# VHH binders against p49116, part 271

Target 1, 238 residues: p49116
Amino acid sequence: EGPLLSDTHVTFKLTMPSPMPEYLNVHYICESASRLLFLSMHWARSIPAFQALGQDCNTSLVRACWNELFTLGLAQCAQVMSLSTILAAIVNHLQNSIQEDKLSGDRIKQVMEHIWKLQEFCNSMAKLDIDGYEYAYLKAIVLFSPDHPGLTSTSQIEKFQEKAQMELQDYVQKTYSEDTYRLARILVRLPALRLMSSNITEELFFTGLIGNVSIDSIIPYILKMETAEYNGQITGAS
Key: E = the ipSAE of ESMFold2; O = the ipSAE of OpenDDE; V2 = 0.75 times the mean of E and O plus 0.25 times the DockQ between their complexes.

## First folded at step 20 (VHH)

Design pa118 (framework vhh_7n9e_1)
Fold by ESMFold2-Fast, scan of step 20:
Structure pa118 (fold): chain B 238 residues (1-238), chain A 119 residues (1-119)
Amino acid sequence: as target 1 above (238 residues)
Amino acid sequence: DVQLVESGGGLVQAGGSLRLSCAASGFRFSEYGMYWGRQAPGKGREWVSGISGSSSYTAYADSVEGRFTISRDNAKNTLYLQMNNLKPEDTALYYCATYEYSGRPEDYWGQGTQVTVSS
């Protein structure tokens, strides 16, 4: 019983590398992204409903949705990360790769389209002025997705997703009572997350972390990390 | 014309507290993320803390996490930094900036406010 998420799950505090370099480089981008990824996984494993599903289910679930959680985290933390500046630096690097004939035009097109989709998603969330409670429940909705290929024991996951949807609806209707269509505007943004390539996300943000190893292969290890090893803190809301 | 005016610095002993303010004008304050940076004597610029336009999201440099708190009052177009348990290593000129100009030293707009922590 009780709510799916507590006040501690609404707080999402990202600690950034210090100092921010004068000119962005791959090491700063990778460290910032890694901190967000670790914070997102720590957030997920702190949820009692998530813990109740068991270790094997938890690992499979996060493997299926890490890119959606990460992208929501990018949108949520866009201003504090200076995400627009990071993306501009990546674009400049890609322009240099075109001029030096290091990458095919088709590959560069795919990566640029991904960046544009990411920018549009983050801009849409910013325009809606999504608050901390809304982000927490949107992350819960994508985390408890019963319809990813390869998942088993989907009935309980579906029940947790429905609980997340109902609690978000209750919150939005009470908090933004003057805007009867706000919930619909928020929820229609979520399908776009599944159209974003996890492979391209890995190339843009995690080349320094994973090298020749995929995010998928390291997820079990990240989920087993002790709380003190994460670069973020999840503390009670005031 | 974007204008940022920092205030609230001063001399304090180690373990003390200060609250810095940044008065903003010339732009739609609530729509822009803001941050505090600092520059210690003989050292480069260091990013300290950032906050989103809505105040929903904050971030801190590892060196200040747990001791500093960033906040804003959008009705007053003012950004704040509450600094607790100050250390001699926190001695620096503190300045505020918008994330529209993040990562670009040439876009620092304020004069800053000096913080000096004695041991």
Scores: ipSAE 0.000, ipTM 0.162, lowest interface PAE 15.8, mean pLDDT 80

Design pa119 (framework vhh_7n9e_1)
Fold by ESMFold2-Fast, scan of step 20:
Structure pa119 (fold): chain B 238 residues (1-238), chain A 119 residues (1-119)
Amino acid sequence: as target 1 above (238 residues)
Amino acid sequence: DVQLVESGGGLVQAGGSLRLSCAASGFRFSEYGMYWGRQAPGKGREWVSGISGTSSYTAYADSVEGRFTISRDNAKNTLYLQMNNLKPEDTALYYCATYEYSGRPEDYWGQGTQVTVSS
């Protein structure tokens, strides 16, 4: 009956680990990424429509789309994170790995392609000047994707996605009434998120943190955390 | 709990200028695009101009393009409309607006500020 998202879902504030080290290291990058992941999971869990799907369905949904949500979060928080600096540090780490024969040239190429795709995505979002309302609804559109294999309640998920699309359309049409193409320019950016490898995202941002455990395997545990535990992870108050 | 308060309207002669202000509260101002609309006597509401949250993107109605400039100061939670080379047909009650997110998918408009342009 009400809107899919409330004004609390538009607010998306990432608190970075403090202080920023003089030389960026794997621990700082992993903690920064973990905070963004936890903020993204908390954001999704707080949506009444998401809760209404039930635990099994909503967990499967987030397992399928966490990389898309994380990448949208990277774009939205690029300035707060100094994402360009983090990516430069990752590239430097990769250069050290190739010099020590610890990584193949083919793997370096795959990872560099992923970084280029990520940078292109973030640049396109910045060029369009996507606001917090638009980001919230783009995240909702990717969250409520009915087309992932193995999902249940696909009809209900599709209805929530359509509601997200309609509310985003209404906002864009009212805010930029005579710009008839803005919505299309925004929405055509989303398919690129599906082409980005979750395995490479794990390697870039969660190296040394997860070991042999994948992000999608820990998502059920993150989603079950109490609000205080989420807040602790987001702010680093452990 | 969204509040929008417009000011800066008045009587001005054709060819003159006015700067309208909109003081916003009750929401995370910088996260939302904002727009100005107007309603002339006996007419429906018309969209005038929109601006993105970071000010990097603006759009204007054809009737005001080149004469009006929309801007914002996110530190002050304030939206502005600089109106130059005003015409009698710009006479209207001017409203600032944002999307209604207090449970309804409708525009939230302030009370407005009257602009009257004499010939």
Scores: ipSAE 0.420, ipTM 0.771, lowest interface PAE 2.8, mean pLDDT 85

Design pa12 (framework vhh_7n9e_1)
Fold by ESMFold2-Fast, scan of step 20:
Structure pa12 (fold): chain B 238 residues (1-238), chain A 119 residues (1-119)
Amino acid sequence: as target 1 above (238 residues)
Amino acid sequence: DVQLVESGGGLVQAGGSLRLSCAASGFRFSEYGMYWGRQAPGKGREWVSGISGDSSYTAYADSVEGRFTISRDNAKNTLYLQMNNLKPEDTALYYCATWEYSGRPEDYWGQGTQVTVSS
């Protein structure tokens, strides 16, 4: 076996809807988030180790970790997305909902806590100046997580996760040789991803979903798309 | 149209070997991961093994690791499963599969080839 990820898997380029509207709306936020989700799914599908796992296993892994992959993608693409501006727009919308008594105080607290956790995570990644190689391997570590409930035959998943960890360690120690504790600082950030609710992520970024369609329910369809369909979704061209 | 045709099954004694083949057509074979699955009488479908489109990675169910070897020949659009040290519990209908092809709602899988391992 060669390396788990190739140079092509390190490249992660989000194409935003253009131009950015003068006033952010649900459509723009949902389209931007959808492009990032499709890019993340296409990235996962392109990994040879991921392709080797059975369809049920592949689908179960992504359904279990899509929120972690999406959040890592938000952090990695924060500048190109103008994520701070998007989050400010979401907060403004929530404040308007409070004034109109459309949401309970407890629910608003949960959503605001989620936004604060997301901001803290993205800020932590920015402060560490995580590079593209590091992001690719962090995504691989969360993708190949053997500890999600309901997974079967987890030995291969654990093997691929350990390979991701080893390759990340090798990269960090060679590239950032002067920073003895960098790997530890990076890895300690990962547990925070498990504290963020996928249901709240859906509410914040995919508010335009009609008919109560969940991300969990559409993941199997996204993973089975042809490459041309993925390209259309991530660039907005058909 | 997508077609998957399995062959190579049969009756074999415990400890024996068989090689299964899956002839694929109607899609870009080398761009897709391919899988072997099996279904024993009265049981659900079980994933057995998978291989990446470029053959650089393979994966196996714990029950077959070290005994089975998956491979593919992209020039021939053919998937293989080499089965060694067969056990009675390996008795099942074996089928190959790939991901759903764009424009169709169903998963693509073959008709299967029967493997029977006697004690």
Scores: ipSAE 0.561, ipTM 0.807, lowest interface PAE 1.8, mean pLDDT 85

Design pa120 (framework vhh_7n9e_1)
Fold by OpenDDE, second read of step 21:
Order: C-alpha cells, then sequence, then structure tokens
Structure pa120 (fold): chain B 238 residues (1-238), chain A 119 residues (1-119)
C-alpha cells in the first residue's frame, strides 16, 4: 500500500464568495460555510482509502464526522474566511433572536458557549501553528474514526486511521525534529472537536441556505456531486 | 449509460473457492472506486470489499477479511473478487457497484451473481 495521503491531499484552498458585502449577512456566512463543507467532503472523496470503502460506509463516516471536519476546516481557513468577523456577525444576528425572545436563556447560553468553543479551538490551532500536512492528517484521523456508533467494517476503518496517525508521526518527526512533543500537543486537540454540537454548528452556519434541510440529508448529494461542477459554481463559470 | 455485469457465481462446498468478475462500461472505469456487495436471503445489502480507482487501496468487511481479495484490471474494465475458504454464511447474491460522480446521489450496481455455499 502507498501512503494514505499524498501532497495533493495537503492542498486545501477555500474560495470565498465574491463580492464581500459591506456587512456580513446570513447569506454570505452560509455560502462561505457551504463552500467549506463541500471542500471538506470532496477532500475526503479524493482519498484513495476513502474510495475503497463502500458508499454506505463513506456516507456514514462523513455523517459521523462532518462537524469535526468542518471545524478543522474553519481553523485551517480562519484567515481566509475572516472567521473572527464571521463569528462576530453570527453573534450580532443572534442578538435579534434574543431581542425577539425567541430563545430561552439556556439555549442562548448553549449557543454562545458553542461559539466560544469554536473560537477557542481555532485560536488554539493557530497558536500551535498547524501546517497543511498536519491538518490533512488530522482530518484523516477524524474521518477514519472507528468509534462512532453504527459503523460497519470498523477494523478496516481503524487500519486507515492508524495509517494516518503513523504518517502524521513520521511527518512531525521529520519536519519538527526539535519539538519532541509536537505530535502529542497536536493530537490532544482532537477531543475538543467531540465537545461541539453538530446541531448548533448547523444552526449557526447553514440555516440561511438549507432551511429545514439537514446537513445529514444532503451529505450523499454532496459526495456525489461532480467536482468540476462544484468548481464551476465557485468560480461562477458554470 | 453505466452498465455492470457480474459473473462467476455458483454452488460450492464450504472451504471452497470462487472468483467473481464484473464487466463495467459506460464510465471512466479507472477514475472511480469500485466495490462488491452482497445480499443474503432475508437480509439487506451489505458491503463486502472495495478498491480505489488505481488499485492503490483495498478494503474489506470484517467478515471476509483474510479470505477475499478484490482486484481490478482497468485495461479490461473488469473488477474481480477472489473468494477463498468460503462459508455457508457467505451465501448471497453478489453485486458489483460504483459511484459515478455526476451530481446524482445514485450508486450503480449490476444485477448480481448468485453464490451458494453448502455445508
Amino acid sequence: as target 1 above (238 residues)
Amino acid sequence: DVQLVESGGGLVQAGGSLRLSCAASGFRFSEYGMYWGRQAPGKGREWVSGISGESSYTAYADSVEGRFTISRDNAKNTLYLQMNNLKPEDTALYYCATYEYSGRPEDYWGQGTQVTVSS
């Protein structure tokens, strides 16, 4: 077997919607998030190991980890996205709901805490100065997680995850040989992803575009979407 | 149009071997992952084994790991499944499938070939 990931899998370039509005509106935020989501899922689709798994397994894996992949993508693309500004805008939009008394105090707290967790996670990743290879391997580790409920062929999934982990280890050892504990510092960030609610993430980033449609329900469509078609939509050259 | 035609099934005794073939047409075969699934009597469809477009990676269900081997010949647009040490529990209709990424959420699979393993 060859490496789980190649240099082609390290590339993760998000193109933001254009033009940027003077004030970040819900549509812009949702469009940006959707592009990131599509990029993340098509990234997964480009991995040969992922291609070797059955459709049901692929779909199940993505359904299980899309929030984590998305969050890693947010962290990785934080600068390009102006994530802090987006989050601030989300909070501002949320204020309207608060003023209209549409949310309970507990729900407000929950949502605000989630936003805080997102910000903190992204900040922590920035502080670690995670590079493109490390992000790619972390995404692979998250993608090929065998511990999600309801998964089949967990042994095979675990093997792929181990492969990702080993390649990450080798990369870190080679690239950051002076930092003996870098691998550990990176990996210990992953549990934070599991603390974040996919439902709240969906509500914050995707409500404006998908309405009552769940991310869960559109994942099969995204995975089946032609990359060329997706790219055409992004560049406006459909 | 995508077309998949399976062959190679039959009746075999426990411990025996079979080799399945799947002839593919209507799409860029080498660019897509392929997989075998099966459906046992009274059960739903289950994934058995998969292979990436250029055969760089293979995957197996836990139940067949170490016994089955998936392979492909991209020059012949053919997918294979070597099944060794067959068990009665392997009895099923075996089908090959692919995801042809065309913007549609459909998978493509053949009509299948029957594999029956006797005790």
Scores: ipSAE 0.634, ipTM 0.852, lowest interface PAE 0.7, mean pLDDT 90
Fold by ESMFold2-Fast, scan of step 20:
Structure pa120 (fold): chain B 238 residues (1-238), chain A 119 residues (1-119)
Amino acid sequence: as target 1 above (238 residues)
Amino acid sequence: DVQLVESGGGLVQAGGSLRLSCAASGFRFSEYGMYWGRQAPGKGREWVSGISGESSYTAYADSVEGRFTISRDNAKNTLYLQMNNLKPEDTALYYCATYEYSGRPEDYWGQGTQVTVSS
């Protein structure tokens, strides 16, 4: 009956691969993105409310929202990741692909549009100066989305989402009492996350995966990992 | 455990200035927004100003807009309130606060520092 999230869920610390290469390459980008993805899923797995929904529901929720969680993580960790530098390297690679006639013009347009949407989202979050508490609750709102197709336990998921919304509202209203617009400015950023393609996110950040396995297919296995395995993925120790 | 310690209050004449400080400990200071509140004799608590974790976002009560400036130093875990052009109606006990949720329903307020503005 306590709060949806504890103080430990506000902490979200990404450990980057070291050393950073002089020139960015696909392996460095993939390792950095994988660490963020694993950190995001470990974060979700540690929430008591999430655990209470059961394994099948947990898998369905994360499969449906991993791209939204990952994108919020990119925004939150943009400075640590040097995300602007990573995106610039990706854009440069795409420009080279155009010149070498390796990708269709339609595909390049889709990918560039995705990058622009990502940049706009991250810039909006930075301009609002979203703090760790606010990010934790935005991630919770996204995670406990009852409206994804095929979900069971939708009533319980909706209750957890409403609890997340209520606790975020309480925080914002206490911290910025006479700024009646801040909460609305924050919440209107969330729909943009669902307009971003998970397939394009995979192509941009996870191209280095062996066997070209999809994120969707590995999610059930990541959620079942022991804490030590999560820690290894977060820090790149294994 | 969260601790907030306010200082810098005092007696000042109308039109004067004071700088309040709040020393914070026991939590990841930069991950949370902070705010200042006040309570005048015979009145309820009034929110004064709020600041985001990295200082890029600030908000002020209409009564203090343009006269007060909130700031923070994350390296020192310290919150500040610069109060200029003080008025007798600014007389109150000033508190710094954060919303900490570790199984408790209430927000955390410090002990306060008294500000008295003579006319």
Scores: ipSAE 0.629, ipTM 0.842, lowest interface PAE 1.7, mean pLDDT 85

Design pa121 (framework vhh_7n9e_1)
Fold by ESMFold2-Fast, scan of step 20:
Structure pa121 (fold): chain B 238 residues (1-238), chain A 119 residues (1-119)
Amino acid sequence: as target 1 above (238 residues)
Amino acid sequence: DVQLVESGGGLVQAGGSLRLSCAASGFRFSEYGMYWGRQAPGKGREWVSGISGGSSYTAYADSVEGRFTISRDNAKNTLYLQMNNLKPEDTALYYCATYEYSGRPEDYWGQGTQVTVSS
């Protein structure tokens, strides 16, 4: 049986594109986000419990939760990415788009609300000082969500989610024994992830990455990649 | 494999202070929360204080709140416990600990450092 995750799954190291441009641009933001997405997919694929569900289930599960995994990754890697600087650049671009009437006011409102929700989420995680172990298990809870439409093997997925919840609880209770509220403060953050639009995430972070192809469309290909091929993508090697 | 080495214990008079250190190796120290526990003779282990991987979240047992301060230096893989206003009831072997996965969900405790508080 063993634990759901190992020490390897607690380590989550994002390698940023280099050199950093003097001024942030769409290309740098897209490349940075793509690296985080690939790292997140590789993380999920490496979990034995995930592998045991089979290829079709794996694809359906990741397609349903990639935005939640990506957002947790943004929060976890916020310092490495200088996420606050990236979001400020996006806001500045949106303000310029208003000035030139290139986007409707309604659309800009939707995108700004998404950015504020993202900032609030990342600030909440930073205030709680979520560590690498806690992030790994929050990602596992999100990944093994049995309630997405169209999933098969929902009983097994629920079992893995419960195992993730149990192991996170054990860790928090041992580390902060008399702080009985920390786990609840952490878990109550998760529902906000489902209120964030995957379409707006694609627009903000993945503009120009895949032309007319959506993130949902590339997920099966990423999950089928050999380890060497995956490493080539994340490092920018051909 | 995980190694935790405590130091800084000793004999001190009631009202005195001690600073304990825990040198950690064999795991990604900054990714894990750490905690201090203690065990008085003939008693089970008691949790004393915990700290998050990033250092900004701490918690204390009611018996030590306001007297003890937990901290860490992630660059040095070292955990600390500053103990002020020590009481005879604080006499115990003090252990640092982390949650270790090696095929089981159990914590790892070092060998400990003895703290004796005389009246």
Scores: ipSAE 0.730, ipTM 0.890, lowest interface PAE 1.2, mean pLDDT 86

Design pa122 (framework vhh_7n9e_1)
Fold by ESMFold2-Fast, scan of step 20:
Structure pa122 (fold): chain B 238 residues (1-238), chain A 119 residues (1-119)
Amino acid sequence: as target 1 above (238 residues)
Amino acid sequence: DVQLVESGGGLVQAGGSLRLSCAASGFRFSEYGMYWGRQAPGKGREWVSGISGSGSYTAYADSVEGRFTISRDNAKNTLYLQMNNLKPEDTALYYCATYEYSGRPEDYWGQGTQVTVSS
């Protein structure tokens, strides 16, 4: 069998809403985050191994790991998103909310800790200078996680995860042959993704969603989108 | 299709310098790490140096550390190897390479450029 991912899966190009406003608002942040989420889910659904697992398994996998995929996407697209500027704006808003007693101190503490964890993760990935191939395979390792509760076909999912790990190892070993510790430095970053709350990610980046719509509830819809509808989401066109 | 074309090799005296170039096409150059390898007469292929997609992370074989510098120009799709203080044991065919997961790595190696260092 051929490789788990193709050249098309290494390419991960986020198109931002243009132009970035002088003062960031909830709508801009939500639209930017939604584009990244849609790009991430379209990336996943285009993988032949993922398709082979079937629709029900696909939905369960993405529901379990969307926050991890999204966070890897934030790190990979940090520069194009001006993520540091977005996070600074969120922090400023939270600090103003403390002064106005609009949010509880405990909630603000939880959110600030999440932002610091996210910044630390993105900074560690930038310091390691993770390339497009490495990001694609880290996303594949996260996507094909057999250990989420309620999953079926776990043996096949584990096989795809092991294949992703092997192909990443081959790449790193070929590219940086005598740097025997680079792969370990990269992989040790992954457990931090599971410590990040999907509920807090949703509140920070998806507050602009209308009503009580959760990311969990829209995942099946996004995975079934036709190519034209998906392209509308990632480019902002109707 | 991926194409890699090496140039800049030649004949040089021990202690001299050469700058190798690798012109790349057919793939999204900045998304992939690249490396230089070499093959001396009667020996297998030896990894020389690697560089990350953005160019900010580099690694070197112990035998060339401090003498060779790998770099890239993503705007020009070009990989470079600056070789200083060359030694007779650096004599080899030098080739650039990328890891291509749709095929074997060898399928995307360039044809190489010969470096000969006289004592």
Scores: ipSAE 0.663, ipTM 0.858, lowest interface PAE 1.5, mean pLDDT 86

Design pa123 (framework vhh_7n9e_1; at its last fold request DockQ between E and O 0.78; V2 from the best seeds 0.72)
Fold by ESMFold2-Fast, scan of step 20:
Structure pa123 (fold): chain B 238 residues (1-238), chain A 119 residues (1-119)
Amino acid sequence: as target 1 above (238 residues)
Amino acid sequence: DVQLVESGGGLVQAGGSLRLSCAASGFRFSEYGMYWGRQAPGKGREWVSGISGDDSYTAYADSVEGRFTISRDNAKNTLYLQMNNLKPEDTALYYCATYEYSGRPEDYWGQGTQVTVSS
């Protein structure tokens, strides 16, 4: 078979809602996050290896890894999103909630720890200057993870993950030949993605879109969305 | 509307071969993955094999890897499954499937073609 990813899969262009409000609000944050989520789902669905696995497997993989894909997307699109500004606004809101005694201090601590982990991850990726090819292959590695509980037919998934790992290695060795340890520095960042709570990501970024309905429950519908509808979600045009 | 019509099933001795076909219509065939599934008597539906829309990638269930080959002809809107070295355990109703992107939870499955492998 050919390469796991083509040049088409390296392209990952987030279009932000416009104009950006003077003061960030839940609607703007939710719409921005939703566009990134839909772009990430559309990206995964466009991969031929992913298509070959079938709908049940595709749904299970994405349910298991959507938070990892979303977080990699946040890091990749941090500048376009002005992510630091969004996170600062969320932190300010949480600090005010503590001051006014409106939310549980224990819950706020969990959320603050999540934001700090997210900031640290995005900063580490920025410092490493991860390029578009590297992001595409890192996303493929987390997408084709055979080790999530409840997955079936894991041998094919493992084959595709190993192919992603090998192609990333080949790319990095060729493109960054002077830096013998670059791949190792990149790969040791990945385990941190699994320590981040998908429930907290959902609360921070998706409250306005889904209310009481989880991202997990809507993933099958998003994956089966028409291409035009995906394009509408990722550009704001319908 | 999506239509899928399977053919090529039959009765065959263990170690034999069959070639299944699925004629597809009503959607942009080359843009969607295609799948073969099967259901043996008294068992649930089992995924057998899949192929990407552009014909660049295939995947197989462990039980059929090396024995079955999935292929497609996008010019003819037809999906194939070449089954070699058939075993009694392969006896099942074989379905062609696609997952048309419409935001609906339902998938499209054909009526199936019966494959019976005698010992």
Scores: ipSAE 0.664, ipTM 0.856, lowest interface PAE 1.0, mean pLDDT 86
Fold by ESMFold2, fold request of step 23:
Structure pa123 (fold): chain B 238 residues (1-238), chain A 119 residues (1-119)
Amino acid sequence: as target 1 above (238 residues)
Amino acid sequence: DVQLVESGGGLVQAGGSLRLSCAASGFRFSEYGMYWGRQAPGKGREWVSGISGDDSYTAYADSVEGRFTISRDNAKNTLYLQMNNLKPEDTALYYCATYEYSGRPEDYWGQGTQVTVSS
């Protein structure tokens, strides 16, 4: 049995829709987010350990963690996506909705708090200067989480998560040998991912793409998508 | 078109061994993960064991770990399940399945081969 991840799994290249519109709009934001989602799902299904768990387990894992994977992807690609600009445009739109009484006050508060938490998470990851290897292992730790309710094969999932944790530890100790606390600082950021709401993520980034259909409902289809179709969704080609 | 044909089932006494085979055709066998599942009388389907396309990773249900070994021969497009120390609760219809990425939400699976373990 080899390493859990290969160098192929470290590469995570997001390509943005071109050209960037003069004013950011729902279509541009939704296409950008969709590319990240498909890139993240393609990444997950390419892992041999994931392939060994079977379709029902695969679907259950991704349903449980897709928002966490997506949020890690946002942090990793924040500069390429101009995420701060996207979030500013969303906040401006929310301000207009308040003036028009289109949203409830409680919902607006929830959405604004989510945006703040997302920005703080991304900033904290940037301050730690998380590299591509570290992101890949963090995503694997999140993917192979045995503690989500409803999962089967939890002992096997736990073994794969332990392997991801050991490989991250080995990488950090080898690469950042002078920074004794780097692994601890990185791992402490993971619980914040569980505070991100899947429903609000869908509202912020996926409104208009799927209408009101949840990401959970399309995950089985995304995971089974042909590789050529994935490439079209990731790059927006044709 | 994808075709999966299981063989090697039969009647065996507790403590015995069987080796199941699954002949695969109609897809690039080495590019896809494969797994064995089983269905006992009166019960739903249960995942038993899986293996990655490049055979670098295997996984097992707790009930069979240590007793069953999944393997594949990519040159012969064949998936195997070596079952040792069989128990009566292993009695089931065993089927192989593939993770082929064809846009369908359901895996392809065969008709299965019956394994019956007597006391």
Scores: ipSAE 0.572, ipTM 0.839, lowest interface PAE 1.6, mean pLDDT 86
Fold by OpenDDE, fold request of step 23:
Structure pa123 (fold): chain B 238 residues (1-238), chain A 119 residues (1-119)
Amino acid sequence: as target 1 above (238 residues)
Amino acid sequence: DVQLVESGGGLVQAGGSLRLSCAASGFRFSEYGMYWGRQAPGKGREWVSGISGDDSYTAYADSVEGRFTISRDNAKNTLYLQMNNLKPEDTALYYCATYEYSGRPEDYWGQGTQVTVSS
């Protein structure tokens, strides 16, 4: 078989909503996040190996890892998104809720810790200067993770993950031959993704658009959307 | 309109072989992944095998790995499933489906072709 990923899968271009408001409101944040989410899922469906898996399996994989894919996307698109500004805006919006005593002290702590973890992860990836190829392979490794509960065809998924890992290894060895431990430094960042709550991510980035509808429930629809349709709100919201 | 028409099913003895075909129309066939599913009596629909649009990748359920081979001819808009060493547990209605993007969560399925494997 040919390579799992091609140069076409390295391209990951996020288009931000325009114009950028002076004050980043909830709508802008949600729209930006939605575009990234759609881009990430459509990236996944563009992978031939992903196409070879059944629809149910594909949906299950994305449901299991969407938060990790999204987070990797945040890291990769941090500059284009002005992620630090977005996160600051989110915190400011949360402060209003705090002042109104709508959140418990424990919940505030959980949310703030989550934001901190997101920022730290993205900063760590920036420090490593991860390139587009490495991001693509990391996303593939995350996507084809066989260890999520309820998955079918786990042997096939594992095969694809191994291929992604091998190709990443080969790429790093070829491109960064002088840095013997680069691969290890990159891979050791992946566990941080599993520590992040998908529920909190959903609340922070998507509450303004999806209402009571979960990301989990709309994933099948996103995977079937035309590529040009993610320039709006999440389909099925409200 | 998307159309999928399966053929090639029938009655076969255990250990025998069949080759299923699926004629596709109404969409850009080569741009989408295709897959076979099956439904045995009293059971739910089960994924059997899939193939990418560009014919570069294939995948199989564990139960059929090594026995079934999925392929496609994009010039003919046709999907195939070569089934060897058939077993009674392979008895089912076999469906062809596409990953065509329609905005609906449900895939397009054909009417199916019956495969019966006798012991």
Scores: ipSAE 0.835, ipTM 0.923, lowest interface PAE 0.4, mean pLDDT 91
OpenDDE, second read of step 21: ipSAE 0.740; ipTM 0.885
ESMFold2, look of step 22: ipSAE 0.558; ipTM 0.835
ESMFold2 (binder alone), look of step 22: mean pLDDT 83; pTM 0.842
OpenDDE, look of step 22: ipSAE 0.779; ipTM 0.899
ESMFold2, fold request of step 23: ipSAE 0.502, 0.557; ipTM 0.809, 0.832
ESMFold2 (binder alone), fold request of step 23: mean pLDDT 81, 82, 82; pTM 0.820, 0.830, 0.828
OpenDDE, fold request of step 23: ipSAE 0.784, 0.791; ipTM 0.898, 0.903

